VHH binders against Probable acid ceramidase (asah-2). Designs and how they scored, part 5

Target 1, 379 residues: Probable acid ceramidase (asah-2), of Caenorhabditis elegans (q09551)
Amino acid sequence: RKVDNPDFQPNCLVGGPDIYDPAQSEKVLWFDVNLDLPPRQRFQQIAKAYKKEIHAVFDVLNYFLTIIPGVNAWELIGNMTASALDKGMIMNPYRDEVLGIAEVLDVPLGNLVFLNLFYEMSRFCTSIVAQTEDNKDLYHARNLDFGQLFVWDIAAQSWGLTEALKKVSVNINFFKNGKLLFKGSTLAGHVGVLTAMKPHKFSLSMNAKVQPDIINVAKWYMGAYENTDLQFVMYFDRWLFENCDDFQCAREKIAGVKLLTGAYFILGGANPGEGSVLVRNTTSVQFERKLFDGANDWFLLQTNYDPDKDPLFIDNRRDPGNACMNKLTRANVGMKGIFTVLSSKPNLNKTTVHTVIMSVTKGYFETFIQKCPNPCWAF

## First folded at step 20 (VHH; from k1 with T58K H100K)

Design m3
Fold by OpenDDE, fold request of step 22:
Structure m3 (fold): chain B 379 residues (1-379), chain A 126 residues (1-126)
Amino acid sequence: as target 1 above (379 residues)
Amino acid sequence: EVQLVESGGGLVQPGGSLRLSCAASGFTFSYYSMYWVRQAPGKGLEWVSEIDSEGSYKRYADSVKGRFTISRDNAKNTLYLQMNSLRPEDTAVYYCARDKGEYNPFGTWEEWFQHRGQGTLVTVSS
């Protein structure tokens, strides 16, 4: 099942110099979100702190969408999204949370909502869940890859969107009743979470499908749904952490929820063997991979393709990633080891925004802004 | 305790108008989105309209768009629903409801609108 990219060769950094250095890494800021506050106020602090950077993201998107001279596509999309909101695309409290952000940013609600939905179009991610040799710990990690086709900067040799997203990467401590509920990584301007962990409970990352159900999204925009119970995955991810306290609960909810688009849910638990990848369409689980089940061993690596299908030849991050994990071996599973794997090409590429590494059992949660100097896969 | 008291319902002829009011107490009214929902005889709870905490965002069911107008006065802790061009199919008990604050994709409308008043009956008949 080997699919090679003729232009670039994979390079696993395992066995090489130590590249794991949290002390020298660019710091991703932590913010507290108090879920006991009125929804409109919950994310305003973050919005204020990153107002300029969020606007920069809007600018990049606007630039990219400007294809036809004289047509303000950004405005059109905003208006269309605003119209869709009238159908209940985002339910409370998420809607009011977004409203609060929009007010701070002084942007149309539709555009901000579009930004929130944009992640569902991300098609380049790597998630890993791995059990340690002694079966005492489980590590869950993710590369957020996003920015492909969104304004290539020739001089900088980078994607404009990717760079803009790096600047709005944030970590959040979510509090309820005065206590820490869970930790998550997200993008400023978003009210959902991309990667999250409830200490000693469970962890989650979500990868988008390369072939998302765009038709379903279009149907929604066309008014096919009213007050829909279809979930936006980032919001659902957050909801899971607010409402589940263990691996099994999260799994069951993931299996049963209606989604606007399908996705891959990578789930880690606190107990040995609690690592799974749930392949979801909009209505059901298509496939589930479990640690130590069948042909699966001590780790699962998931990108943006179905496990039983070959990745696109120009986007094979799966095979090199698996090979790199195997090179790492189970004995070296940890923060350093996993970071090294996710820093290896092509899992590390020009679209990689950040790497998140979690340990449910140890309560570790670290985010690393990534850079991929040439030679590097651009995709 | 959350208290919502609806008023303004009654009997009206088709094409007529009514204005419903809801007096809110027991919570900070200005912090919450508010809703109007209705239940027709023999039918389930139906969402009618919603308004955000500041009144800057309003949404309506397709069945009432162009005919109903939701508004609020935060200084008076009052929610309003102006109903124009009433139709027989608008006959229902109308409830003022507060946002539960915790969305449940697996829940029901009854659960989501658990904070609602006693309702006011609107009957549209010739």
Scores: ipSAE 0.776, ipTM 0.904, lowest interface PAE 0.7, mean pLDDT 92
Fold by ESMFold2, last read:
Structure m3 (fold): chain B 379 residues (1-379), chain A 126 residues (1-126)
Amino acid sequence: as target 1 above (379 residues)
Amino acid sequence: EVQLVESGGGLVQPGGSLRLSCAASGFTFSYYSMYWVRQAPGKGLEWVSEIDSEGSYKRYADSVKGRFTISRDNAKNTLYLQMNSLRPEDTAVYYCARDKGEYNPFGTWEEWFQHRGQGTLVTVSS
């Protein structure tokens, strides 16, 4: 059941001062990834550029995992993940891509793969797809919320992991056959995409379920899925952009893929009304919410809970987000309006790493490092 | 066109050794992980070993671990399998293989080894 957070009330910034200023956002660099290169080489430039920052993320995770003095838990989890890899649980080209990153970082492969898996299972997000009033544009945006409960940084009044992840935020142009294939944003060290768009074709963001299929992940570590077609969402998302050229293709592939754990897929297209949230379990679509279908209207907003379930009382980003979108109105859908909604509390909170705003029809892709000054929700 | 040509098989006594070779052409060998798979008489394909594109990451089936060593020479476009302490259950046609280069999440694991040669027969018998 829903209960308001007694210490931090929602605060919708719609109707206030214009806070949209991309020139003042902390810079998120663009890198080109050439998919025609050997997989081992594809991500090495990014790894070199962010080597110190990725090690800082590792340090935060290691510190948290080393709460039992005298035990190197970071090495232990790395060795466990390496053992799972020896059972064939990560397929090429992704294995070789991660090998190339690990070589540049001078880190064990198992620790880097663990970081990639951690990114998949720990994403708490708000994703929005909204159709403009004139039906000419569809906007797709998301907040990436990450870093809950690991290490609170008293001086920064924030989560240490969240602050470290802001510094590894990166944009990527993926090239194939000498041409731009798609754009994405992610965290340096990751070989998938967290938020992506094929300009003029389709866009995707993925939100984790609050209750991931932990049993399947544990079985994966034990080799139960050796030589099987089950896979993590992060590899499927990347494959999708390499192999689909429209909304319908993407929707059909999302519906049919077998996944190690379920997720919410937020999909936008180039034509009016092409916006969907597909709620996936490991084998099928459990539910699909579409623009202008049934109770849904000109926007869809998805957090980390199934549509038919109430959010936990300490994590209700759904209702304030919906209310703030309704206050914005359809007439004001655009970069400024969507940024304002996603900068409103609690959709903006202390775990928010960045906001991405995309327009498939215009080919716009912008990433904004977020800050949530006090008073602000801890998560 | 991808071409893989295996060689080095033959008849060997239990406890013996063989070194298999695979000559690769028609693709950039150093871009791909390479694999050995085998097919025993009347059985399906079995994965044996893999080696990454630069030769630094190697993986083996439990049944051959400690007895077989995979290696590659990217300058010669050649994949190798050193087989020691051979057992009668190692009798099979051995194939070298390359993956498709782009993983298909809707495909089968046999599709993963679609590019393979004609094989070389290894018979372990007294």
Scores: ipSAE 0.313, ipTM 0.699, lowest interface PAE 4.1, mean pLDDT 85
Fold by ESMFold2, fold request of step 22:
Structure m3 (fold): chain B 379 residues (1-379), chain A 126 residues (1-126)
Amino acid sequence: as target 1 above (379 residues)
Amino acid sequence: EVQLVESGGGLVQPGGSLRLSCAASGFTFSYYSMYWVRQAPGKGLEWVSEIDSEGSYKRYADSVKGRFTISRDNAKNTLYLQMNSLRPEDTAVYYCARDKGEYNPFGTWEEWFQHRGQGTLVTVSS
């Protein structure tokens, strides 16, 4: 009946038993997406494979967004998004890719487009870039946290949306001109990338800001940005991997792009010291934190707060994450060490969907579905 | 390489109708969204309408909505624009354009229409 309060103490697992066991992790499937196909066809295989699971995500969102009996907020937001789409507010190829998914799922286009936009606005994440002691490798990893605002499932002692999103986690190999172009992790039904790497070139994860640019989103729905270069971050991320071949190119494009909302870009490269967190507003870089820049050393950790601001008291993943990375030490940077830090509380919490760990130099890309056994922070 | 040939323009009275055609070659027509754009004398390009690769999703500029109908025949590699209730402000050179297929966040929206033909002149005058 009564639910006990969770233990809120940070718990760094570094120095304890080895918990890194990819053979026992729940499998996240790999799909090939051929960018030479018509956009409408590119994601249909994934949509067919996950049709039931994507509908389950829609059902959870519909349940949460129903505010007043007799008013279906899910239908309203779908209609508003369809109207914005009719005004040209999402350009190709992404519009046509979403059309292809909607056809397979037999869902209203506006609700599917909203789902894609929702993924941009709701990412409460921990991203890490860390340089090995021998300078031979750079590791880039992130926890994807979703569902902190949605219905708590008492039986599962978790968030209903988070549990549904675990079931739609997928990995993608993107092919263009008959060759592998880049790898990404995303959620089935989505046409952007959440976490991505061009092997031997660069890697990127994006964290949302706690306070999105609400006025800009409202203007977007009213058609204010028709036929403009102002876009959602996740679509820019995919363009970046299609059009850049090194860390410097990616960094320059991130610095110069106009965005609908601000974001944190966590960028890793193939050469020693190529690690940055670029904090963007809609037009410019607000801050940049770099490996070995005098203020930072062998690792960067980014959550969802600007470097000059304190995290909210109830959501401080920054300080425990930094402490756990320092306990790991530079000598132990690797797949095991980084996985251990990202499985430590509160960076692992009840909203955590998965962990992605990448090595640009080795071309490694691995996605782990996460579980947070009690005692565990709710978010 | 990409070749688009517009036809069907001409002189028409206000309230009249025209049907524009665009013959496409040099690419797989059924893979691409297609556009009609126009350029009135002394003005820049204006987007008029678009249709997705399968013909199931169509958009229109507010200025032509309810009067113009875009369609395509993928078996004939042909794009069409049925223009009804024409007005003097519809006077322009009309271009058939292919979707670029790749978004450029640093470009202009006019770059999306870089693959277009020579155009066909529509003049709406008494």
Scores: ipSAE 0.470, ipTM 0.784, lowest interface PAE 2.7, mean pLDDT 85

Design m3
Fold by OpenDDE, look of step 20:
Structure m3 (fold): chain B 379 residues (1-379), chain A 126 residues (1-126)
Amino acid sequence: as target 1 above (379 residues)
Amino acid sequence: EVQLVESGGGLVQPGGSLRLSCAASGFTFSYYSMYWVRQAPGKGLEWVSEIDSEGSYKRYADSVKGRFTISRDNAKNTLYLQMNSLRPEDTAVYYCARDKGEYNPFGTWEEWFQHRGQGTLVTVSS
């Protein structure tokens, strides 16, 4: 069922001019994170490098929250998240990593924690896993859409938060014992990874649900669970890449972990057919979509809605995305092809921060800061 | 090898105070968050308090908030727990602990705090 945005029509760029420029990915800097260092020190170099840009993110958030008269919402949120930290929402070593960043930034800890938690809960995106025609390679890509309702700039025709987040997009090489362990894309100030790949092993992206289990979060906050019972998904991801060496391991762990909030786990492996979307609630896998399984074919596309439910009519990125992938055809699966699809509207929209394209089998990892030219969907 | 040695436990009346100490060795103490945990008779391991490596951040279980104070001296490789207004329910073996060093979403408290000392007994009784 195709549901179009009433304001704009989808526009698949497949078959059009070549818009893929790998040189543009070089604009997103790479940093090394040494996991052998004390947690407090691991992310400080990134924080230092992006100190002013991270502060700009905070400014945008603060501005947005100050539109509520009579309430210092930013402070309140900071206090709430600080309290959450005190309740053990962020486990070590991640807590200490955040502390280290906070020291560099000279910001209230609660605000930084909020930033980290906010990314966990509000990740709108399009994720794709696709198998090449010869079954030799798998490509995994994701658009990160973030910034809805956060300070629309009329003059710039963009979301203030989205623009600020573009400026803090970074890539990370994670090292352990002097060796590259995995690669990831994240936002400076964040200790988790948004999109990650262990070369020749597996790749992962996570999409948020449009309806997060806020009740469960509240229950947790109220002490309904032990701190060890529920996990934060983004930190769980790091654990996966540290502890799993293949698709099956990652899949099993994803299926078994207890989560604070549900999410969509888009998983890619190194072997043919190893592509999957795991729809998770807090306790179990609700649904799993696999490449070449059932009605599924050579690719899976996942946004922020359950596969068996229609997306909101104002946010139908699924149908156009699928159509664009089909137009691409399996023969054209690759960095260029996938980039073209994810650069097509409405998968590309005003909230799109960046596009990440990975190939586990080839060891490719490229991040592109995105810009949606007018006319463009607001979200 | 990580070594933690607790001291300062004993018998105290309700409302009384004790100060526990923990001597740490075998690792760079100043790089790690440290913890106090306790185990009451017939109960499982309970987290009590946490302090970051620099001593700038402290966290307490609800049951001890306002009564216990965690601190550390990195120069002396020592962790402290000042316990005031002690209650009978505080009776337990208290352990100084370092976390395992890596996050484990499938782990238990016992596993997380596998690096802990022999413990010191605190008995609160009239």
Scores: ipSAE 0.729, ipTM 0.888, lowest interface PAE 0.7, mean pLDDT 91
Fold by ESMFold2, last read:
Structure m3 (fold): chain B 379 residues (1-379), chain A 126 residues (1-126)
Amino acid sequence: as target 1 above (379 residues)
Amino acid sequence: EVQLVESGGGLVQPGGSLRLSCAASGFTFSYYSMYWVRQAPGKGLEWVSEIDSEGSYKRYADSVKGRFTISRDNAKNTLYLQMNSLRPEDTAVYYCARDKGEYNPFGTWEEWFQHRGQGTLVTVSS
């Protein structure tokens, strides 16, 4: 059977039909996580609700990693990760939270810990912070692009991992001392958040770098870090939302934390002009891009490349995304406008799991499961 | 008020055994992971072992693995450390500890173990 190659050019949907329809969005469920419970119990309700779907994610990863006959790489990675855990490379309360999930799922602890690390290291994304023209609101949004270059599902015409991850997308209200502390979007089986907001205070999304620090990851597996000097971002994000009450606090802590690998932190606040992208290596801030800083104006867009580096020629979501935001204009910043930009190709692609749109000032947090209609970029 | 009281230390010959105990009160013991840490003369704190809230997950420093066994009795609010095949380098004040309850990415490993008792001295000497 002959199928001609389609034209995979960027396609900004701004100015076209209104595609923003929250009533037709596939629902992402909300769960409450009570941080006053023993850590082992905090995530068990979510794990029970999504046990089958989490196992499906494991099945996809297992299939990919055992593609070579006679080598059970999934078991090997699980055993290696369990050995790292035995060296104390995941600290409480997060270790006990993962233990609680593993108990419900009835899976090897090392494979579940690896999944949590994998989510940390593999977050390819487009994140946007944008100030409305009237200065009343800041919008913070992101596409989570996950599972690129993994096993292609021919029947679905999509990545098998990406499709499985859509089914484990969940929203969480985190409670402490009987009160809502912050909200997040995550994947069931994970003890952190991928995108989070403390209503009326600040919001955060994190994008991975395309080149992680492999040496530091290897040191982590060998137990070479006996202290808190180098951390997973998922632990730091949780701490940040538990311990900061405004944009300035969050920005200062992001600038000072020591990390296992570099990352992009996209931070939004409650007051006009409170938008930053902090580009981190493992020990320091390499660059900071801020709203209204002379080089940037009413929006910041971040993918997975440093501002002074060109994207890979096969993965340029930066320039089409920026062009589409400029076509939107500041006057049209809002739920519809931002959703339209993030639904435009190639920022919407076959690896896109969901879009999260937040407004710190309004306390709004919505997660949209995404599907990229053909023709669509594989990544 | 969190209270931890260690006991069972003493003088022992190389190759000997001791069992340390830690009585816990002032918190729900069964909710928390528990730790043994030690401080040799003139040195900083060294993590020795940990046990999860149910006793199902145990971890040991490489220097003590195979010789020390951590255990707990949640009905008695008591943490234990069985130390066998003791060596002179095991000489230290041993503390039981509960975690701080909050991860601190800016802290040191020693600060993580702020909730600890007064310690019990173990001396391994010929």
Scores: ipSAE 0.345, ipTM 0.716, lowest interface PAE 3.6, mean pLDDT 85
Fold by ESMFold2, last read:
Structure m3 (fold): chain B 379 residues (1-379), chain A 126 residues (1-126)
Amino acid sequence: as target 1 above (379 residues)
Amino acid sequence: EVQLVESGGGLVQPGGSLRLSCAASGFTFSYYSMYWVRQAPGKGLEWVSEIDSEGSYKRYADSVKGRFTISRDNAKNTLYLQMNSLRPEDTAVYYCARDKGEYNPFGTWEEWFQHRGQGTLVTVSS
């Protein structure tokens, strides 16, 4: 039987059958991380629980990097990253937290540290902040798109890395002084957060830029930053939730921090109109988009491109995502509506690991493992 | 209360050796990374060396690498610094330090070493 190539046209599911059913979603487990423990112990429960799945991620990365002729690139990258760690390029408590994971996993420390850095630089995403029509709630959601080009799995009709990352997706309740401090999602083996919320205070997701600042990454590997104040974005995100108590504090800290590479910070708060996208280079804010600022209205949608630049033609999730949000309308902003938009192609694609939906005002945080039924974009 | 008491300092000639000790109490010593920092006369703090809680990971400032060795004995709650091939520029008050538990990306690196003892003076002179 002869079969045509899949149709690559956008497909907004708004107005169709109800696909929002949290009870039928594959469950992402919750773990408690006690920040009152010594850093070396904080993540060991998660590492034990996901040891096999983390090793599977390492196997995919090793396979991909080993096929490069003439060099065991996985070992080389591990050795280079171990040297960077020896030069103090990751500060405590994060360094000791990673050491604690390495003890449990029985893996080379340099490859584990590389995995943490790799998560920093390789995230492609769609993030949305949207205000309800009655101004009582703000919803914040994101698709994590990750794993393109790392071994296509013919049986799954998906990327091998993406499928492995679904199995290490984890939710964390962070506790400090015996009380819940904030909630986050991440990938097991990592000590930062990908998406997080301090209930009733603020929420954050971070999208990578299309190109990392390769010069800063090279300097990091060579130890060229003596007494470095440069931060991994995902570790800074975690520090932010440990040290800020409202939207304005978070916004000010995001604006002032020095970063290893630029990123998009999508920030939501507890009060009406508290929604921002801060576009950062390594040292400063390049652009800020705000809810209800004259140029933007009731929602902000951010992918991986600066607001004044067109996305690459093979990766335009911006225009279909915006169109689908407009089709939803402000009146239908909510968990069902936003899940439907983020399950619409191409914002849902074969690299999509999960969707997180948060409401700061309601304290709601849910992670949905995604699948993209054929026909579906490879990325 | 965290207490750190340094000892073993003194006057030595260039090329000589000293072994510094730091007695720790008031916290679970084996749970924390430990550090040596120093302050030369009229200067600010300088990081010298660190060792992780289990003694499996050690790091040194370039100025002392190959000459100084950090170690710890968790059974005795004691941190050590073996200093060999001493130079006049090593003259300083040496402090044993514990980290504060959280790095502030907007603060100074000196804040990291706030938990330190009273120090022990090392003088390297002819």
Scores: ipSAE 0.357, ipTM 0.716, lowest interface PAE 3.6, mean pLDDT 85

